# VHH binders against G2/M phase-specific E3 ubiquitin-protein ligase (G2E3), part 2

Target 1, 328 residues: G2/M phase-specific E3 ubiquitin-protein ligase (G2E3), of Homo sapiens (Human) (q7l622r371to698)
Amino acid sequence: IWNSALDAFRNRNFNPSYAIEVAYVIENDNFGSEHPGSKQEFLSLLMQHLENSSLFEGSLSKNLSLNSQALKENLYYEAGKMLAISLVHGGPSPGFFSKTLFNCLVYGPENTQPILDDVSDFDVAQIIIRINTATTVADLKSIINECYNYLELIGCLRLITTLSDKYMLVKDILGYHVIQRVHTPFESFKQGLKTLGVLEKIQAYPEAFCSILCHKPESLSAKILSELFTVHTLPDVKALGFWNSYLQAVEDGKSTTTMEDILIFATGCSSIPPAGFKPTPSIECLHVDFPVGNKCNNCLAIPITNTYKEFQENMDFTIRNTLRLEKE
Below, E stands for the ipSAE of ESMFold2; O stands for the ipSAE of OpenDDE; V2 stands for 0.75 times the mean of E and O plus 0.25 times the DockQ between their complexes.

## First folded at step 1 (VHH)

Design a6 (framework vhh_gefurulimab)
Fold by ESMFold2-Fast, scan of step 1:
Structure a6 (fold): chain B 328 residues (1-328), chain A 124 residues (1-124)
Amino acid sequence: as target 1 above (328 residues)
Amino acid sequence: EVQLVESGGGLVKPGGSLRLSCAASGFTFSSYAAAWFRQAPGKEREFVSAISSGGSTTYADSVKGRFTISRDNAKNSLYLQMNSLRAEDTAVYYCAKVETLTLRGGHSYTFDYWGQGTLVTVSS
């Protein structure tokens, strides 16, 4: 279907403003206009192919890839054009853009901050996680020394004086990997999206277009998160009771923390991967005041508190402030 | 995954009848045209019959009046009723999903997702 679509859309006589006619044509017979085909099915198959193509990376929420052959064949431009035509002619909601890709289209790459979820490369993600888990300047410098050649190659080396310098380092790595690395594919894709004035409409009505273009993560519920995390040996019954009450409070909207925030804090991901997490997410109860997210092990350490009110306040405070610093 | 599975072939005497079936899965069968093709030993693949998503049918001259194509969208199935069979009908019969795109200023089509085929032998 993809090659047939490419040939048709690349035809010199093709006008994207004309109605799309899908016709049934047998090798020895032409049903043509006598038997109109399903435009919706065609566009659905085309969008499905596009979503799963080498032009995009990521499991569910997708960003542009850097594919040199595809770039040479102008496929990023063609992808943008096909998306624009599909949107205008009533095709399905694509629903696979990352929020980061969408924000780059609407607000520009210079005003967009990628997050760990945008990194589909395992090795790059591991470097970021290790940097984020550093608790001392000495530990941070050791990690940087181990990945020095990579950081130098991507132009992200910086002087480390305080532990908080890790947040700027992570920001630089994310900016390079998710935005600068794919700049040329992005500009080509963006030009394709100008077909039929679609990019201009996306920029004029971002709330509406985010709803149809961007991936909507699986609705996370208290039940889903409670079942996702396994309890380590020697659990605290009261703390686990507070954890379950907290998940219910978040689900009921009684906290400014979201289910996605909790998952990101513990694992670095805003949604559950199709194959599940490795290692399996776990809960550990500690005699500490504030929770700790160990993203390397997908382990969430929850505090043992005397009251639920204290538990919720400490969870909300730590999760919100940790995620805010990681994004900036 | 998209699959087309043919069945119903076999050995039959001249003048006999056979009914071929094709079970479709992995796509919205009712939205696509479907076709039967056949290939005899040493010959190229030959069109036999097609049915549109709307139920309109067409036949090769060699089988017109003897074969009847039909579909059951509720069962995701395509059928070929073959009557008055002749020795020259001996072939492997294939079910095909028809995908086409005709845009103003452009035309493309493809026969993706061919089945494995079912052998029809008309003895003599």
Scores: ipSAE 0.000, ipTM 0.257, lowest interface PAE 10.6, mean pLDDT 81

Design a7 (framework vhh_7ocj_1)
Fold by ESMFold2-Fast, scan of step 1:
Structure a7 (fold): chain B 328 residues (1-328), chain A 122 residues (1-122)
Amino acid sequence: as target 1 above (328 residues)
Amino acid sequence: QVQLVESGGGLVQAGGSLRLSCAASGFTFSDYAMGWYRQAPGKQRELVAAITSGGSTRYGDFVKGRFTISRGNAKNTVYLQMNSLSVEDTAVYYCARSYEYSTGGTLYLDYWGQGTQVTVSS
């Protein structure tokens, strides 16, 4: 399938209006009458192959990879061309782009803010998590010293004078890893998407194209989040009661916090991975005033408060302000 | 429709210079990488020089230091300045549009000009 499409798309006399019909004929001729199918079935198989190819990375929400062999073979350009032609000819909604990849195509990489969810590399994700969870300048400087060679290599070394400098450091690492590292694949892919004017239409009608190109995570509910977090031994019954009441209030729209915000605060991810989190998310009750999200171990520490009102106010305040600083 | 029109070819003596121009129309010129290729009789077309949308350049092994590729986005034109020409540079020179934005990768060429003859005499 892939090889048949690639042969058709690489022809110097390539006509985008007839490319799918040519690729479909080549595929059918190779297999004879034993595998008759529709043009739409061919497009569906081609898109599935593309989504699961080495050109993209990530589980459900995908970004471009950096594959040197694929670059040599111009496969990122061919992928963009195949996607464009499939969209024009009524192929399936791709539904696998990360919001970050989509925003890079629409608004440009310089106007796009990557998030931890965009990082498929476990070691890089752990570095970012450790930096974000630093609570002192001394701890932050220790982490930077441990990963100094990596930060120097990617050009992200910064002067650290206050704890809040960690947010700009994380922003620099995310920008390098998700955007700058894959710049060449991205430009090639973008050029392919210009086939039949598709990129120009994506840029003109971003709301419509986001709904067909981007991955939509399953809706998070109070029940899903409650079951996701394993309770540590000797929980405070009142605090856990307030936690479950808080999740219900968020679901009912009685809080300024979203389910996604809670998950990001605890794990750094806006959605649950297909294979689940490692380590397993956990919740613990602590004699603290405000909640703490320990993204290194996917642990959420909730405060032990005397009233639910105090609990909700402290949860809303901390989650809102922590995520605002991480975004900035 | 996409059009690439080459000019500036001709007959020159060894050691001389020529400047080739390629006028592009029918697309947003500044968004594309552009390249110059050449083909001598009985040989495959080979890369002479390429320039990305951002201005990064790549050259074929036998022309480095002698040839310079440049682009004028305001004029929708790509240029090839050829200095210290030798008899081995005799070929038809083709302008091409490329989707390759890397200076290190294999170029994919979707449109070619008609070519312009360059003949270098001893």
Scores: ipSAE 0.000, ipTM 0.083, lowest interface PAE 25.5, mean pLDDT 79

Design a8 (framework vhh_7n9e_1; at its last look DockQ between E and O 0.01; V2 from the best seeds 0.00; counts 0 for: pae E 15.0 > 2, placed apart)
Fold by ESMFold2, look of step 2:
Order: sequence, then structure tokens, then C-alpha cells
Structure a8 (fold): chain B 328 residues (1-328), chain A 126 residues (1-126)
Amino acid sequence: as target 1 above (328 residues)
Amino acid sequence: DVQLVESGGGLVQAGGSLRLSCAASGFTFSSYAMYWGRQAPGKGREWVSGISGSGGSTAYASSVKGRFTISRDNAKNTLYLQMNNLKPEDTALYYCATTKYTYHSGGTLEIRFDYWGQGTQVTVSS
């Protein structure tokens, strides 16, 4: 039954009711099936179909959409229920939530600030970009007049007296579009996710569930970082050798420092932008005791040391302490 | 390396047409919104037009709406700007770009160009 159901499911458009019925058969099967791998394959397909359904919007990471037909059919509730059942039954990590959606579930929408990447509607994104790139009060007022009806419709009209007023306007537009617009879908989805106490577990163990639910950017590697930084000074062969060995040690888990920590230290970013960095990241070999990150120029100065042990200790110490202080 | 290369500029009489191209490489072109901007002599950059990654949504500055058409061919990794009914005020260096924003401590939002090309000159004579 499982194999034939899986074959039929693969050949159809997503149908939450059908997927829910198969998930309830899994839930009510109290003994091992003849085909134990079919449950995991079904749950994997279910999560993939849910991710690509009209209930979610976005390209890499997903937020909830406003879908009036889905609201009428109670599909946001059923989606939350399907996710909860899948997690309890050892289903695959969904891995498609935006950090914003996750934070809304864990900390509440009132405690969450959306970002531009949460906006999948091109027209809304363009309005935000134009407002934020305004350089004069007159330019800002002109842009607002061009989108006056939209701003009035969503309740985000503001009196503009200084250029800095654009920052609160952008915050208001993001809050409406990403959070307020989908309030009813979100509450319905959240109610479904309470199935088997799953929402409460997510809220109790946010770090673990962030790893399971949220979209993860492609991981950084020693090769990627080694190739990212160009060398513009006369090289110190020993120091550059230590740098490459350090990257490999971090990749192999032989340091508590991560590739992301190194990138943040040098550039301020935890991931490589799609278009790359401007200016291009660079590395220098300097007679310094400890490494220096110049985030304005994306430049990393590495120490010249006599041993690799000294090199690694100085790198780890400085990067970890610098990033710790930035969080305080 | 990400690279954006504009072409198709030139000298044209008022009322004429030009088609600009932007060849993109080094990233998944279809996943990112693309933009045209322009810079007239002695002036700052001006946003002209934008298009979504799929090509399904477009936006235009009011000064060019109805005269310019943005498009993209995701199979060729190429962005286009069809410019019709050109006016002398359209004279500028035209460039393609993407944008990204960064939140700073204290809640300040900054939007930065992630990449832009060298540009292609468009000169519209009276």
C-alpha cells in the first residue's frame, strides 16, 4: 500500500488532505510495516511538497503566504499538524523556514523584526529599496507620493520631516508585509503545530529546533575561504602555510572557532553574499602578535609566528574574544 | 568571480531607440533580482528599473515608465533594457546591479550595492 501510495503521491499536485490521511495511517500503525523505509520516504516527500506549496512563499527560505482559499479550507492548520506529526515520527528536518518565521513561533511576532530578504513580493521590495536609498528629504517625499495609495492601504503613512524618518517607515512596511499581513495564517499554522505538544517543545528548545526547521546557507569550507582571500603583499611562505593549515583544522573540527567566525572577523558577514564582497577580501602577513580584521576593507592581517601552535592559539584567542565582545 | 558587463550603448537622436544588454556570470542569475541604474554627467546615481529573478515582476522610475522595458533571459544569463522614445535627459552612463541590505547595531538599515558593472554610455542628441 505504501509503495503504491508513494507512487500516486509523486504523480499528483500537492494535496494536503491526501497527505494528511497517509500521515494518520502512519500514526495509527502500532507495529513495524513490511516496508520500514517507506515511512521515511513518505515523510520526506510530504515535507518537500509542503515547502513548495502555496502556503509558503520565498525562494531559499520560506515565510507564510496569504492564501484566501487555503484559509477557507483550514490548510494552514493542517500544515502545522503535518509538520508536528512528521517531527514526532522521526521525519526529515524540514529545513525551509526563514529565521523570521521561526522567531515568530518561538519569541512571538511582536518581538521579531523582519528583514528585506523576507519579502518575496518584488513590488514591495522595490518600494522598500527606493525609500531606503533616498538621499534627501525631497527625494523621500517624492517616492512616498508615488506609492501613497499603497502606504495608506497598509497603514504606514508617516509625516516626513527628516531623512532619517525613512528608517522607521521601512521598519513599518516590513512589519506589515511579513507579519501583520499573514496574522491569521500564522495563528492557524501555530495551532496545528501544537499537535502532540510540538510547538511547546520548539519553544522550550529553540537552538535545537532552529537547526531542524530553518534554512541553512551552504556551509563554508577551507577551500572556499582559502580561495576567497587574495594575497596582495609579499608572501611569508610559513605564515601562509599556517593560514591554510588553520583553515583545514577548523574544517576538521580541531578548533572551537568556525569558518563563519573567521568570515565575520574579517568581513562582518556570516556568509558570502551572492554577488561576492566589495571590496574583494584580502590577506596580509604582518609582524603583529594577534590577527586583525578590518571589516571596512574586508582585510585580514595574520600574524607571523615561529610555530603553527602559536599561530592557531593567537587566531583562536583573538577571533573568539572579539566575537564574544561584539555580542555583549 | 561575479561579473556584470554592459553593452549596447551609443549615440542616438531624440526619439530613437537603443537596447542595452548586461551579461552576468559567477552566480545563479535566475535567483536574484536585477536592476538598471544611470549616472548623468556630474550627478549621483539614479535608479531606473528592476526585475525579479523569475522575470515575472518589473518596476520603473516614473521618468522612464512607458518608454523603457526591462527583461531578462535566464537561459543566457542576460539582462536587457529596451529604451524607446529617448530624450536628451536620458543621456547617462547606464549600469546593471544587484542590491543587498545590512542591519547594524542600533537598528540602522543600510542598503549597499553588492555588484555593478562598469556601465555603457548612452548619449541622446537633440
Scores: ipSAE 0.000, ipTM 0.328, lowest interface PAE 15.0, mean pLDDT 77
Fold by OpenDDE, look of step 2:
Structure a8 (fold): chain B 328 residues (1-328), chain A 126 residues (1-126)
Amino acid sequence: as target 1 above (328 residues)
Amino acid sequence: DVQLVESGGGLVQAGGSLRLSCAASGFTFSSYAMYWGRQAPGKGREWVSGISGSGGSTAYASSVKGRFTISRDNAKNTLYLQMNNLKPEDTALYYCATTKYTYHSGGTLEIRFDYWGQGTQVTVSS
């Protein structure tokens, strides 16, 4: 999947602004409108590949690595481009960036202070820890002597006169290891992210993109769905109250309906795309007995009922049956 | 290397039930949609059912809707097919398959089945 994507993206005829069109090559394909394989899954797989690739290092949160072969093959650029394309075309939130990597993109490496958690190399981390935990000047000097060759190599040797010098030394080591060492990869990656103007958007809206790039998507919650669906018309206050109560009930497991089911019913998606929905999801109160999901415009029409019980029953019945029929 | 090993097939009378299993290895199972296909004697391979990586989405061929249920256990890297109310026309060699994605420079994402296993024989007698 990775090689296929790379080949396609590197092709001269490739245009990243073009929609990704899905073609199923399945014998006797009667899947209808819902296929298990999807563009979303494809993009998810690509993001997973990136996350787990040699281009990044770290455990939960990732920084860019230094890989000479990857540089030679211009993979950091391709990775940035791939990520940009995925975001624009409705791929999942990557969520694996470290805060440090993100800050480098938004505020610049010169304005970013890495932390010990950014260091994936065990030996380097140990050196930093030892330096940081030194209690005397003599101890600090001893540690520096032990790791003299490393410090000399990275250009972080300095005269130690006071114990407080350990802080500057740690800062210098972190700066080199996390930022300066991967300068070339970073510039290449950043260049890739310029694809479709994504880097510009990241820089313009850092708060929004931080949640997308540095955090894995949270499970859908009543709060999230409540905020996602906006009311554009004069709302029925009672119906909206029921709607909120219903979401809470679903979250609490009081219904066989899930949050994902509700989202699918209304939008056709089981998760919120990082790029958001177009058009923005909306909720309408209608004098109907059963809810209506319009996937084309991401509109959920909720019924106006006299009691919450009736509301819940009608919601559950319709959502479950609709999804069942779509699966059949 | 990707490996898919099907099991659970056998001889059953019409109206009977079978449960097929597919043990998967060599890839991140939970990230891929999985499929069941089958090939009857003298016929081409046909799709039977599919399930998304998370298991949240399922699909069935019209010929098996209401009778077959696809499921998966991602913790066990296993795909299942519960087959109820079996018919003679369900007689076939059943295969499990992964999803193969091919992205083309023209913007087309081709999605196809990728079969790896030897299959399991299901025979339904009248």
Scores: ipSAE 0.795, ipTM 0.919, lowest interface PAE 0.4, mean pLDDT 91
Fold by ESMFold2-Fast, scan of step 1:
Structure a8 (fold): chain B 328 residues (1-328), chain A 126 residues (1-126)
Amino acid sequence: as target 1 above (328 residues)
Amino acid sequence: DVQLVESGGGLVQAGGSLRLSCAASGFTFSSYAMYWGRQAPGKGREWVSGISGSGGSTAYASSVKGRFTISRDNAKNTLYLQMNNLKPEDTALYYCATTKYTYHSGGTLEIRFDYWGQGTQVTVSS
């Protein structure tokens, strides 16, 4: 189906504004003019092929890949064109774009902030997680030394004088990996999306198109997060009680922290992957003032406090400020 | 790699019932509309019934409407045809088929039946 559709789209005489006219052709017999095969099914199959192609990366929420053969064959342009044609002719809601890819199309790459969720490359994700979890300048410098060749290759080497320099380093790596690395595929894809004026419509009506194009993660609940994290150290009954109360408060909207924020803080992901997390998320209770998210191990260290009020204040403060710094 | 295997045919008296099955493999079954066709001795193939990938839409030839019911189990990759109130004129070799799409640069979408299996024989005595 992909090959015949691609050949048609590449044809010099192809006009994307042509209505899709259905013709039933049976080898020798016309079994009937009515049957469930339709333009809608054709467009659905085409979009499924596109979504699962090597042109995109990520599990459910997808960004563009850097596929040299696909780029050579102009497939990113053809993908944008096919998507535009499908949208105009009543095809299915694609529903697989990352919010980052969508924002790059609407607001431009320079106004888009990639997040760890956008990184499908395991090794790159691990580098970012290790940098974010560094607690000393010496630890940070050690991590940088271990991945020196990579950082040099992508042009992200910088002087490290304070621990807070890690946030700018992570921002540089995310910007390169998610945006700059795929710049040529992105521009090609964007040109394809101009077919039938679709890109212009996406940019004019971003709220409506976000609903159609972007992946919508399953809503996170207090129960889901509570069950997601296993206890691997000696449990503090009071601290675990406060953790469950905190999750309920977040669900009830009594905190400025969201369920997604908590998950990102602990794992780097805003949603649970279809295959689950590796390693399995865990909680440990520590005699510390503030929580710590160890994304290398998907481990959340929660503070042992005397009151719930102190617990919630410390959770809210640390999670919000850590994520803000990582985003900036 | 695409394979369709029909089964469930046999000999039945007029007024009887049979349930045909088609086991599909080698493709994403739930994404394709599926069809039953038949060929009586000395005649061309005729379409019997069709069902959309989700199972939400069905269609039947006038000769079988009200007597036959098409269904599918996407978890098992299996297509079914429940045949009730069978008549001697239903005697035929029954085939399972999927859909082949070809999109042309002029905007024409050709839809063909493809991947016909070996078939299963249904004989209805008077």
Scores: ipSAE 0.315, ipTM 0.709, lowest interface PAE 3.6, mean pLDDT 85
ESMFold2 (binder alone), look of step 2: mean pLDDT 80; pTM 0.798

Design a9 (framework vhh_sonelokimab_d1)
Fold by ESMFold2-Fast, scan of step 1:
Structure a9 (fold): chain B 328 residues (1-328), chain A 125 residues (1-125)
Amino acid sequence: as target 1 above (328 residues)
Amino acid sequence: DVQLVESGGGLVQPGGSLRLSCAASGRTFSSYAVGWFRQAPGKEREFIGAISGSGGSTYYAVSEKGRFTISRDNSKNTLYLQMNSLRPEDTAVYYCAARTWVYESGKYSYTYDYWGQGTLVTVSS
C-alpha cells in the first residue's frame, strides 16, 4: 500500500486533488478479491503504514527519525504530502505526533523544548537519566567523563561547577537529539505538509489540529490509577482512603496536579506502556511528611497524615515542585 | 519494520568460544536497542544482554557478565554475541530482538517488538 501510494504521489502528472483516487485504484487492483472497500479504508491503511514507518521514531507518541536513505529518496517530503492529502480528503485523525513535533511545526524548533519522553534511543536516554540522577558534583563529573566523546560530538560539553549545571546539560542534549539532529528530515516533512495549504491551516488553528495530529494517551482516571498501583506493605486504611480521595479530586479538577503528573512522579512515564509497567507499580504508606516517587522501582510512598487537606497539600506541593525542577 | 536473522550457531565443546551474528534489515537499525535472549529445552526464555542503538552502552544479565560480549556494527546492520568459556548449561536456542522504546534505567522490560527465528547452540562432549 505504501509503495503504490508513493509511486502515485511521485508521478509527474501528480495532482493532489486526484492523488487519493489514483492510489486507491492501484491498491484495489493489487488486492484482487480482498481490497479496501472504500476510500476511507484505504486512507486508514495508508496512515497506519505511515505511523509505523521508519520515518518516525517512538512507540505511541512519535518524532521524526534521521534515516539517510529515506532522506535521499525524499520520503519525508512524500510523507508530508500523503498526510496533508489524507487530512483534506477526510482520512482518519493521525493521532501519533509528539507534542514536540507538533510544536516545531506550529511555533518553530527554536521555541520548542523537548522532554525525556521524546528520546527513543537507549544510549541517549541512559545518559540523560544518569545525569539527572547525579547527587554530587563529583558523580556528575564522572558521568560526563564517561560520555565525553558523545557530548563532544554533539557540541554539549560545558564547564560543571555546581550540581544544578546538570539541568542545562540535559536541556542541551535534548535540544540536539530531538530537534537539531533531525533538522533536514523536519524541513523536508514540513514542505510536504504545505500540500493543499495544510501546514498553513495547522499553524492558523493549532488547538484544533493538536486534537487531530497529536497522540493522546488513554485517558487516565481515578479508577485506572487506583487499580494500577498495588499495595505492597501493610496498608494504613486512612492513608489509602486519602489516596483514593486524592485521585478522585485530581479527576474532578479539584487539585493542581494532573493524573499524568502523578504517573510521572511514581514511574517517570506520562502514560501506561502498551505492555504495562515492569516492575508493577506499587504503593506504600510511610510516616513521612511528603510523598516519595521511586521511579526505578515504580513505587509511590504516600504520607500518613491526620487530615485529607494536609495529604492533598503535601501531595500537590511535592509532585509539582519535583517535576518543575526537572524542566528547569 | 526491522527484520532479524540469527546465524553462527552450532556444536561447540565445553570451554570453547563461539560468535553469533544477527543481520538486520530495515533503515533505522541504529535507532533500536537490540538484545540477545536464549531458551534452553524445557526452560523459560532468558535475557542475556542488550546494546544501545549507538553501541555506546551495554547491559548484561549478572550470570553472563564477563563471559559474553555484545557488540554491533551499524554500517553492516549487524549485531554480535561473543561467547567465551562455554558450559553445557549454555545449550539453548539464541534469539536477537529489537526494542523501539525505553525510558529509564531500572525500568527494563524483557518484551521486545521484533524477533529473529533463533539459532541453536549446543555445548557438549
Scores: ipSAE 0.000, ipTM 0.091, lowest interface PAE 24.4, mean pLDDT 78

Design b1 (framework vhh_sonelokimab_d1)
Fold by ESMFold2-Fast, scan of step 1:
Structure b1 (fold): chain B 328 residues (1-328), chain A 125 residues (1-125)
Amino acid sequence: as target 1 above (328 residues)
Amino acid sequence: DVQLVESGGGLVQPGGSLRLSCAASGRTFSSYAVGWFRQAPGKEREFIGAISWSGGSTYYAVSEKGRFTISRDNSKNTLYLQMNSLRPEDTAVYYCAADRYLGSYYFSPSEYDYWGQGTLVTVSS
């Protein structure tokens, strides 16, 4: 998939309008009928490959890496082009950018302040944590001496006279590690994103594009809700399949119902309590037309339907109307 | 400055195990991130695994994950690579390499400042 995309995008006759179709054809030639049968399936696999590539670092919320071989091969530029083309051709919401990477693209690196969560490197994170937790000037100087070679290498050595100097030191380390270290990959990636005017659109509509591009670790997700509810004995496989599809549709904004609405319907709470729910939330499949939320037991009864369309319509109708009536 | 010397290479039967060592000179070894690379005849150097200066983070090439384990002993200035379930395709010269810190480019040979001479591992019946 990645190699097929690279072949198409590096072609001297490259045309963004046809690049995805060319990459898809190359992939099909290599894998015959076992290959994904649709452009949408191809774009989803390509974006998944991009997200998990060596060009990005971080677990869920990702920043650019510094990969010298990738730079020599112009892969950051190609990644930006692939992402731009995927967005224009109706590919999936990437949803993996850190807010810091996004802000660098929209507002510029000079107006962006990285945070500890942006640091994927364990050793760098530990240095920052130790500096932040220093309670005396002597402790701070000791920590600096222990990581002196690193601080000298990155140009962050500074005179320490008071404990409050630790805040500027941390700011310098974060600025170097997250922004300055990856400057060349960033500029290359940014040039790729100019394909089809995508970067200009991101900069013109930052709120909308943040929703599409950035990871939202604090929001309720389809995965979180799917894992939150335990399945009662004798589950209906088809109904559970529809339940998972429904959660994905809600997450993608293809339903008028929100994740919070579903949780309130089942438990009466709009967020997961710090200690979890008692009793543990559960899901039951019933031969009924409409779902039932039993807030006393944290139990959601979902209907067994013949089609997904019927399932979604009945879920949306019941949840929305029940919550509206409760607000009287 | 750090100087690296690999040892422990040799002939091993398929399915066998081997432990490589990399001895470092100098008091600065504990300040360096270190990694293992290999080079098979006629091929480029490829990444095997890396370990941070403190030993708190380890990284492995996807194809070798689960078979190889990297570890270090800073008190002995020594890096180790435990290799299990060896296959003929594992035949290569194995190198240890050191960098001042373990960054996102840990898998690139060109980013390491110091290299050992290599130790030959041959997996054959």
Scores: ipSAE 0.000, ipTM 0.130, lowest interface PAE 21.0, mean pLDDT 79

Design b10 (framework vhh_gefurulimab)
Fold by ESMFold2-Fast, scan of step 1:
Structure b10 (fold): chain B 328 residues (1-328), chain A 124 residues (1-124)
Amino acid sequence: as target 1 above (328 residues)
Amino acid sequence: EVQLVESGGGLVKPGGSLRLSCAASGFTFDDYAAAWFRQAPGKEREFVSAITWGGSTTYADSVKGRFTISRDNAKNSLYLQMNSLRAEDTAVYYCAAKRYGLGWSYSPKEYDYWGQGTLVTVSS
């Protein structure tokens, strides 16, 4: 599929209006009438191939990768071109772009703030999570010393004088990893998307194109989150009852917290990966005043309280203030 | 009852200035990101500018350097100072607010509360 598309799209007599027809003919010539059966099927398979190729990274919503061989072969440009042509010829909604990638295309990299969900590199994500979870200046300095070589390599070293310096450090790491690191692939991909004026249309009608291009997370419900979190320790029946009541209150709009907020607090992700979380999200009941989200192991510690009112107030307060500070 | 009420729109000459205001009632801007969107005839609602709960600002490229977004949490108000206005700036301007969240939202769909809009016309 990919090779047939590349043959058509790289042809010296390339015509965007006929590129798909040519690719479809090449594919059928190579495999007979067995695969693919229709132009619709061809475009669907091509988009699936692009989504799962080494040109993109991420589980659900995808960002561009940094693949040196792909850059040398101009594959990011070809990918943008194929996507543009597919959109014009009535191909399927790609539905795999991260909002960050989309915003970079529409509003520019300098106006785009990446989030932890954009980081598919396990080691980089762990560094960011550890920095975000530091509770003292001494702890933060210790973490920085442990990842000193990485921070030096990416040019993100800074002096730490207060705990709040961690938010700017995280912003710098996210900006480098998600935006600056992939600058060359991004510019190449963007040029490919100019084919048939598609990029200009995306920029003119961003709401409509976001619906087509971007990954739509599954709507989170109380049932989905309740089933997602496995009880890790001996269950406290009352605390688990309050947890389930809290999820229902959030779903009913009776809490200041959203389902996405709860998931981010516990895992650092706003949506559930296709393969699920590793490790599996878990919930612990502890004799503490406030909940704790351990994003390193996807564990949510909930407080054992005497009343539901106290439980909801402490959940709302901690989640709201933790997420607000992380975006500062 | 939650309401956003815009004011300050009107007719202005090219090169002129206008200041839009948005007053919130029924909630406090302190925990909300706020934004200005605009809609010209025959077009989608276009992002203009946003300000986070912490005061960080972002602008569409078409208005950067000409427009300034600000908020006054004590007065529960959002502002848009528009300078060096062009004919292309003619649109209905909407005030919008969304709960604090991760990153920026440039999509109208992600905003929880909207004003009724105020018309800005830039012509002779």
Scores: ipSAE 0.000, ipTM 0.250, lowest interface PAE 17.1, mean pLDDT 81

